# VH-VL binders against Uncharacterized FAD-binding protein C1783.01, part 19

Target 1, 263 residues: Uncharacterized FAD-binding protein C1783.01, of Schizosaccharomyces pombe (q9us28r162to424)
Amino acid sequence: YGIFAAPILDVRVLTNPGAVKRTYNLCLDISKYPLLEGKDWKIGGSFGIMPPNSDAEVLHLAHLLKIPQHELYVTKVLRTNGGRWPTIWGEDKPRCLYTSLYHIFKWCSDFISKPPTKSLIRLLAEHTLNPVEKSVLLALSDFRQDESYCRICTQSCVTLPDILEAFPSCHPPVDHLISALPQLMPRWYSISNDPSLANKRLEMAFTVQEYHSPNGQSRTGICTGFLEDLALAFLKARHDGSLANKKFTVPMFRGVQQNPFAK
Below, E stands for the ipSAE of ESMFold2; O stands for the ipSAE of ESMFold2 at other seeds; V2 stands for 0.75 times the mean of E and O plus 0.25 times the DockQ between their complexes.

## First folded at step 7 (VH-VL; framework fv_ozuriftamab)

Design f3 (from o08 with heavy chain Y100H S107Y; at its last look DockQ between E and O 0.01; V2 from the best seeds 0.00; counts 0 for: pae E 11.1 > 2, placed apart)
Fold by ESMFold2 at other seeds, look of step 7:
Structure f3 (fold): chain C 263 residues (1-263), chain A 122 residues (1-122), chain B 106 residues (1-106)
Amino acid sequence: as target 1 above (263 residues)
Amino acid sequence: EVQLVQSGAEVKKPGESLRISCKGSGYTFTEYYMHWVRQAPGQGLEWMGGISPNSGGTGYNQKFKGRVTISADKSISTAYLQWSSLKASDTAMYYCARSHDLGYEQYWFDPWGQGTLVTVSS
Amino acid sequence: AIQLTQSPSSLSASVGDRVTITCSATQSLSYMHWYLQKPGQSPQLLIYLGSDRASGVPDRFSGSGSGTDFTLKISRVEAEDVGVYYCMQSLQYPWTFGQGTKVEIK
């Protein structure tokens, strides 16, 4: 079953003055969620949110990959070498996709929340022209040792954009890159109310996850950063009296057994 | 009309206790943060701390942590700033100020109370 | 804590002059808020969220900037604009103010 765009009905700021972490409560309208016969929502149950990457991150990646802005949005056939793209439930296989690079980077590819794998770094090394840059990438991808990889990539929270910035002679084919990137995965949240008693409203709380990039800049987690941006925009629109003019939705789905077509 | 009305000026000696008040009217008291801002004579503004009257949760500027207590009584729409033992350096004007609760980075002070002058001298 | 430095610390202007006040932050911000404290009064909100004017604030006041550098402009100063101007950030606790800019009218 598909992703439901749940309207935000209300936002409460749960963060107290001086709190270390930022916490919010969202109230979502699930009255139109297409439930299968006999299924219902329960307090303490779970649901998934499919967070997109921000437009800023997508445009930055496109710039680093030398993709012209006009080509980013063109719907084309895109080929992958394997993986479950564009689904988390699908079979691991090569695919031809009829979509845009923007859509893939926005909704399908996780290039922010995880450090690049050694396999991805090996692909990058194979497409790096400068021999000094290539030798560094080969050392990072060396399966015989983890010291450089752990120190540089995992402990420092390095992302694919960070690598591309540091290695300007690296020009991987976009199709190969897409097939090597992890999928954006849902983030799971608990239902904090009983929606059967609350007129098909779902309440959830979330705390913004923060961490630091190698240059010390604060970064937020993809999902909680996305949810915070929606929450702040909703609160501002409510204050300004402009809620009727705007749509605030969360892409979500009810928790179910694992699927891809599992047996 | 939104108003914040503070208690009157105080003259105290070092070591004495003091509680000053700020009463909000013309709005739903529990929907906004209340803050205390200090202005020493001839000086600028310093945020001291604030309270969520709905939850009772407080936060303090570390400079004032342990020196003052912020509290609120939501049944009478009143916030308080309290010292258990005043120092001469506590001589200042103290303002209460309401902040809009619009989330991260979206806080500003409007309105402000009229101020309470606290003078501490022996 | 995020420090805010205003420039100039004081100025003297004639009615009709253009006045520019800057506020520099030690960390990047999305928004700056601005207050005016007239002589003998409480501070009052002028500009919030970088560029939005508070109710009753005339359009000769404008705010701009992003990152670490923010500006308040008064296009034609009037006698009533006398006082001390403060910038404020609400990104990170403790919330902090600039040191103030005293504006006097000749």
Scores: ipSAE 0.032, ipTM 0.612, lowest interface PAE 7.6, mean pLDDT 84
Fold by ESMFold2, look of step 7:
Structure f3 (fold): chain C 263 residues (1-263), chain A 122 residues (1-122), chain B 106 residues (1-106)
Amino acid sequence: as target 1 above (263 residues)
Amino acid sequence: EVQLVQSGAEVKKPGESLRISCKGSGYTFTEYYMHWVRQAPGQGLEWMGGISPNSGGTGYNQKFKGRVTISADKSISTAYLQWSSLKASDTAMYYCARSHDLGYEQYWFDPWGQGTLVTVSS
Amino acid sequence: AIQLTQSPSSLSASVGDRVTITCSATQSLSYMHWYLQKPGQSPQLLIYLGSDRASGVPDRFSGSGSGTDFTLKISRVEAEDVGVYYCMQSLQYPWTFGQGTKVEIK
């Protein structure tokens, strides 16, 4: 089975007002999850959440790449050199994909959770016109030395958008960029409640993960930021009385191996 | 630094009982699974079973079920492998190994303990 | 149980050689994990989830494969790479290892 859109039934804020970190509990409706005959959910099993990039991050990247907004949504043929796109579990092979750039950036490409690789930075250098900017990128991508890369990229939590903003003469081809980006990966959770006793409801807690961009602004992690945005939107809709007219879902799937230590 | 430190080598006779230990340090013991892996002399690796120190839940390779007991004491960050009656065929090196406790499809071991040699003869 | 068969069972290599170790499974798998046991030491993780290198593992080690056939490659072997290499599957109970491939440096 593929990705299931699990409705959010309830949200609770678990942290007291004024706490340093924010923790939430989500109650998910898994009653319609397509389980194979004779299988059920058990304590100690697993499920995965497939967190998309935010629309704000996708639109920002598109702006930096000078992609017109209307072209983001047009279905195109995209070629890859490998990877498991668009699946988590498929074969690692080259593919021709029939999809939009929006879908790829939203659901498939990880451009914010880790610093760009040296290989990606070399691609960026090869498509940078300003000689000073190009020299900096070439130095960062040098496989023989790690000092500049570690200090600038890894220690400062630099992302691809940060590089593109700092190096305005860098204009990589979008097809090459997509092929060089890692795939978004699921976040896994153990099943800690008994959904059979909870009427096919699954509860999960998460704490918002924060970090700092090079310009000092606080950012959230992909998965916990996505989940927090859903949680806050749900709470607002419930408070405003508009909950019945809105749909809040978490993209999830059941793990394929039962927890080996379940009782 | 994450470390798994095992108890020392044992020389035993058939029929004797034995408990060997594995102490974890440098991480939160209850946030990871612990496993035991056997290596008979001159042979490869066999997964014996493991434990969730948080819940106490265990799982065993059927080959070893009923012959060993896996347990843990989370107050001292220690896992145990125990025999009630040793056999000569239990002569082997025994490793503990840590895995994540998240509900992934897959599990892998990192780090491993230094090993405990158990010799059962005469 | 899923059986894993490694090839070759042993090999001798010179420093700088390219080494390829294969692991064949009796059933289809999505991923393979790889360990190195150096002489007199415990095993250490090299590759997990088919192709991901463990922390501190140099990039001369790479893993690939799918279905029933998986490979571990060392692009330029070093003297410290001596030992026995094991593949492991964790898809199906009981989790199992290959029989090992002994790599000697001459």
Scores: ipSAE 0.000, ipTM 0.406, lowest interface PAE 11.1, mean pLDDT 81
ESMFold2 (binder alone), look of step 7: mean pLDDT 93; pTM 0.954

Design f4 (from o08 with heavy chain Y100H S107H; at its last look DockQ between E and O 0.72; V2 from the best seeds 0.00; counts 0 for: pae E 15.6 > 2)
Fold by ESMFold2, look of step 7:
Structure f4 (fold): chain C 263 residues (1-263), chain A 122 residues (1-122), chain B 106 residues (1-106)
Amino acid sequence: as target 1 above (263 residues)
Amino acid sequence: EVQLVQSGAEVKKPGESLRISCKGSGYTFTEYYMHWVRQAPGQGLEWMGGISPNSGGTGYNQKFKGRVTISADKSISTAYLQWSSLKASDTAMYYCARSHDLGYEQHWFDPWGQGTLVTVSS
Amino acid sequence: AIQLTQSPSSLSASVGDRVTITCSATQSLSYMHWYLQKPGQSPQLLIYLGSDRASGVPDRFSGSGSGTDFTLKISRVEAEDVGVYYCMQSLQYPWTFGQGTKVEIK
């Protein structure tokens, strides 16, 4: 598939105490990365990371969709109406997948980085029992004007979980929901060192991206939140002396490979 | 073994200057933040501020901003807390503490120095 | 700034007792850190990131909680556990400590 699980060799915190933004440096082991013949890494080049959703967000979504914990982890046949499965490099077509809802929500679906589309909100409206709630969702999905949608969904940084929580009579079928959700996309980062001179080590910096939910709670971006969680877990393991017993990897791929968006 | 060793106790008069020190050993000094924490006699703990020894960047609790200066000399792995003009209310135990390499929401202090008692009398 | 209030302010326990200390915050936190200051000593880290024990800390110490309410528990207190316990938040600048809970052992 071309996704490499790069071990983390080191983590450094780059921000000063009390800084508003949090910035880290990661050092990754790319010595075993399968390079094509005649290709090499270059300073200032790019690479992509495929971030998963957090377990907390997956479990919260499952709770709002009323999926029992047992059913969340069961491997079963899931039918899709489109999308590139199981990764963004797959063909965009209807598929039958043998996987779990947990895996789909963890690795494949983007349900918190973007506001729900009008198409998704229309699906939600069609599966909403309370007439008042349904009429609100229909207004949000109205293609004739964007005023309600922009005010409520985009300007307020609303996510699918926020809508499900606000509209408790909304019970969409999970298979339809999965087909309507965007796919998780890679995030691109610059290489900050010369890996050819540093024993095949790749260094990168990232700043945690934060957003505020409608209730004012701070949220982190999917990729930088994922990277921060890994960075903190690595630092904790180093402090505890348990680093040798643990494996920390970043799912990544070299930039200037196959264009992942080409068709 | 990671250690923070502070300078010895000080007895001063109001208006005098003072600089106390904290030397780190057993780790790479520039890869961790250093902080100062105040404990007035019989009282709890107050975070005063911290420094990145690598960049020299500082952050202060506004309560202490302008009252103290935090600095570091990375060539000798030492952080400093200094006053230009002491007050009797500066009488307290002062600890240095290292924070681990974590982001804003993940700061904790380990280890702590042994403390420097500063007494400012009459 | 985020204020932390510990309960109780002091307690006296017998060896073997279960001790519970609560820390309440004025706004939601992701994590709480806990320190013990033994008599005449500097503070030492017990629990960080809400529930993780620092190196060398016995497993009788545990931390839990979320939101605004956090708890430190000692499952079987020992004579060496005497001192003042502090909670600390590092979510929002300036970082703040609770007022302390003094634990005495009979």
Scores: ipSAE 0.000, ipTM 0.415, lowest interface PAE 15.6, mean pLDDT 81
Fold by ESMFold2 at other seeds, look of step 7:
Structure f4 (fold): chain C 263 residues (1-263), chain A 122 residues (1-122), chain B 106 residues (1-106)
Amino acid sequence: as target 1 above (263 residues)
Amino acid sequence: EVQLVQSGAEVKKPGESLRISCKGSGYTFTEYYMHWVRQAPGQGLEWMGGISPNSGGTGYNQKFKGRVTISADKSISTAYLQWSSLKASDTAMYYCARSHDLGYEQHWFDPWGQGTLVTVSS
Amino acid sequence: AIQLTQSPSSLSASVGDRVTITCSATQSLSYMHWYLQKPGQSPQLLIYLGSDRASGVPDRFSGSGSGTDFTLKISRVEAEDVGVYYCMQSLQYPWTFGQGTKVEIK
């Protein structure tokens, strides 16, 4: 259950020249992973990675929400009305948390991977002062028809930051917003080697997942974008000769989920 | 020390075939891309194409596609540039260059080979 | 293909001069790479990923820019800096170089 910071031992670029998709192999040191007694790593098994949002995305969201930068880092009491925060396997219940807004946006809230729900858009409309902007948000949240919502929010990969940027008179309370956002969830990967034969090394491959924003800029999926940023930083440090002075780790845990079709 | 050593200068006639080589040393050959860059006399640099020596996958600048073949033999850490039928316009300096293993959408060349001068004249 | 246009195409400088070379792209880029080809030699990497210096490149060389406009600066040129400077983009195939900037030392 604990998140292990697995050191990156090596990065290999698997992308061929001219390929449109980017693919990497990571080699992770799992020699110090705290396994439960009697458990071991299995070929064909899985593991989870807990990807954070990038600092750039967190700071951009904070700017759009009018949160001063230093207030992001102040420890405060935060209340939830449900969900499994801060865990992926804890009970779904309301909680009282002692943490910072930075930690919540960095590690706990998914404001990039999924389009805002109609209920979230309704909350945004309730806190929008400009009548034209409010009318648009109300129409997007209308439960009686889905055509505008599907075209604009789901098919165009619209995110919460995109809406806040497009609707500058929208100022939702942060506490309400955090309660309405989905939780960041782990991403699951297959082990591509036999760690029992590879002397406690874990190899994995990933392909960068790309999406396009409404303004046409490419965006990467949270986990594969995070992994690519680590991979590129590792490769740059190797090229620069500074690798020994830097630490590159992947927050991971051994898979405990069973194949749902095996039973 | 990472080095790329190219085959020697060639003087050929139009219509002849030619294969020039680039041998890499001081690094794991299959972990990096290899590229060919053309410099016509008195002109600038043109990227011709590249290869992943591990997989054999190639990519070509459309200007040179069908005119040259890029290949590699990973057992001897060597990449090749080959023409089946040379033209006088193929007279140029040809460099091999290793791309950094940040093989996503950004590549830069380090190091470069010493160059192979190819002269094609009647 | 993305075209790169360097300015100036040539220049003469004295030792100690400040030199600025620009590279303009026909499309927006995230990064630019820079090479120096000294007389009679193969090209060598100076700057990669916009601003990172290659191994052994002195800090008098710097790169900057974004979008369509990028610069290479030499804060105080030395006699060894003679040659042709090239910018290169590797975002979109075919990868392309600028036409070159010839730097001569008086």
Scores: ipSAE 0.000, ipTM 0.455, lowest interface PAE 15.3, mean pLDDT 82
ESMFold2 (binder alone), look of step 7: mean pLDDT 93; pTM 0.956

Design f5 (from o08 with heavy chain Y100H D101N; at its last look DockQ between E and O 0.01; V2 from the best seeds 0.00; counts 0 for: pae E 13.2 > 2, placed apart)
Fold by ESMFold2, look of step 7:
Structure f5 (fold): chain C 263 residues (1-263), chain A 122 residues (1-122), chain B 106 residues (1-106)
Amino acid sequence: as target 1 above (263 residues)
Amino acid sequence: EVQLVQSGAEVKKPGESLRISCKGSGYTFTEYYMHWVRQAPGQGLEWMGGISPNSGGTGYNQKFKGRVTISADKSISTAYLQWSSLKASDTAMYYCARSHNLGYEQSWFDPWGQGTLVTVSS
Amino acid sequence: AIQLTQSPSSLSASVGDRVTITCSATQSLSYMHWYLQKPGQSPQLLIYLGSDRASGVPDRFSGSGSGTDFTLKISRVEAEDVGVYYCMQSLQYPWTFGQGTKVEIK
């Protein structure tokens, strides 16, 4: 909420020959951004991008949680024990939501960029059937011993899907899981031009953030991976002449990152 | 006209409790944040904390966390600043100030209350 | 917490002088807000979001700057401009003010 879908007008590849990192420039149409009366964009300002999780990651999580694909997309009443949905500025409270699990996992829940908390691991242990798996999860969440948690969860960049994959008998209730997961948070970017002088265009550059999972596979950061996927899809559509029939948008906003006044 | 009207000056002894108030009018109280700002005698301004009147959610400057309580009663468009045990160092002018809560714009204070002078001495 | 340092801490000006007040931050900011506290009064908003004047503020007041350095200017100071000027950031909690710049009119 308060998120603007800015159309992509242009993509330029900035990656130098021989570079190990990929860098792009995006040009965004902000002509319809809802500014307060008398306000305009300012040189040197910043903005937030609200990155979704990829469809691949959402579908993988749904598979690990044993959610049938048809159930994933059905709009229904979902009850949570907390969280700031529907926006990152909302109250942290129990809610009755009218949405789909797909929407929540796609846009609202951060299950990739942060390691699970001990509190979340305890919830997972409560819903784990295999006694060996349960004992390992209880040990990871044990407040009396931090060595295993720090090594496995924080230092090894372990995510919720990694844990669910390693502990296949873990079947937490979806409502409890959603209320225990952190909300997706925006990533901040600097405006590289003056949008008021550049015909209501906003330019930004980004470099793809890469890291390795516990099994050594390369992963990208949520936001820069999302932006790269959009950039590549735009470039492909431009190359094959289908650009006029497609819409590419970046969910963005101008303002503060989070609401410290939430309960 | 948007107005913030604060309760009157207070003279207290150390250890006493106190609650001061700030009543908003001329706007929808629950659609803005309310903040408290302290000004010790002859000194500058310090943000103490604020509240979302709609949710009751609060945020505090670490310097004042645990020393004061911020609350609001949205049914009467009033915010409160409260001490359970005053110290002489709490002697200051206290202002309430309104900010927007839109989330996509940085905020500023407009308007301010007239101030409440709190004097704490033996 | 982001700290703001104003310069000068005080100044004395004659009516018609140009006055410049600076505010330096310990971290980069998008915008600065400015307030005037006249003697015996509560603070009042002058400039918000770096350069926008609050309603009723005359155009002799202007704000500029980016990054860590911000400036408030009074192009021709008047007798009623006496008071203490404060900068404020609202990018990151806790919100913080500069220490103030006292402006006296001779």
Scores: ipSAE 0.000, ipTM 0.447, lowest interface PAE 13.2, mean pLDDT 83
Fold by ESMFold2 at other seeds, look of step 7:
Structure f5 (fold): chain C 263 residues (1-263), chain A 122 residues (1-122), chain B 106 residues (1-106)
Amino acid sequence: as target 1 above (263 residues)
Amino acid sequence: EVQLVQSGAEVKKPGESLRISCKGSGYTFTEYYMHWVRQAPGQGLEWMGGISPNSGGTGYNQKFKGRVTISADKSISTAYLQWSSLKASDTAMYYCARSHNLGYEQSWFDPWGQGTLVTVSS
Amino acid sequence: AIQLTQSPSSLSASVGDRVTITCSATQSLSYMHWYLQKPGQSPQLLIYLGSDRASGVPDRFSGSGSGTDFTLKISRVEAEDVGVYYCMQSLQYPWTFGQGTKVEIK
């Protein structure tokens, strides 16, 4: 499973005037995608996109973890207790990684798309100095009951940054945190065009997924937010006549055929 | 040269119907959204609604929903604003405006039509 | 709906003066768009996407700002700059305009 950087050939805004949801169409160049012998793109098949976290989210997390900006970008040895870092295809084992914290948080760690698990919250509690804050985190992580956890963490769309903001005495070691965080996973999309596959172009539509944080701020889903940022930049560059000076790519890979009616 | 040319001024009585038009030229009509903006005498600008000429999809400011109908005929590059029953309070200047739409937050009007003055009085 | 409040509501300037118009929003925005409606004319685009000048707009016009506070500046006003200036947001529908700033030239 190689990740292919598919160039964006075109973007169309599909959103109608007055619409509540924002919808776009992307046209991707798949002409150089390395296909295995006998495999080709099929209508009704699927492909995966590997979305990174936004720089704003990475910087916000680093601020909450008290990581100085110069330390965030320094390439150094980082140790994990397991997982498939930095990719989803690696062996699940402890590793010494030669990378930066920025790269790990940008491309590898999922700290936004799901509420923290009870296990992660227990790790946070173990590194929380204020006794009142620690008591709350221990209660949220209590495996014997779910009422507080469901209401606060799952129903309210709480993320790891939200917990760190609310519990300022929580100072988890970064290497423990990286080992406990889930890996960013691909998001799957259906191939929507057929005649353009003969021209080695892939068209896809997406609707931006929005959520509201506990403090009322609007947030976008990781993948559709990433895709919208690319779409907006592409449209601006085309309007300004600067497309030739810029590269817009989507990290993607072909999925296994899952629709038996696809031809 | 990109132009939006609107139909001429109208003097009407309450209860009458009216359709005003906006014809675009110098560009591909279906590639841009068309909007209607109201300016009551001596007042500022209000967005009324818009249309995607390619799909026919419309949206309205809730203040005007049910009061007007927006439509387009892409074969003649023309958008319309229509009332079935005018009120005296509909007296205003009405502009069509083409929107550049480069996605979320990246939309603005250029050009505007010359305006159609609609006067509704007993 | 997002409300936009312009300041000042009117002003009088001499040719060559520096003019500053502000626009405050009830919600955070990335971009403000600005229009000029000259006497007896339809509105015309001046600034879009916060700071980009429309075609044919002189460089004496500039736009800036982010969040809730945005500014249009005329570095050296000219007689042709008379009219009503409007800010506009396109973050969410309904799209809304400021109440206008009337600029008179002495």
Scores: ipSAE 0.464, ipTM 0.774, lowest interface PAE 3.0, mean pLDDT 86
ESMFold2 (binder alone), look of step 7: mean pLDDT 93; pTM 0.957

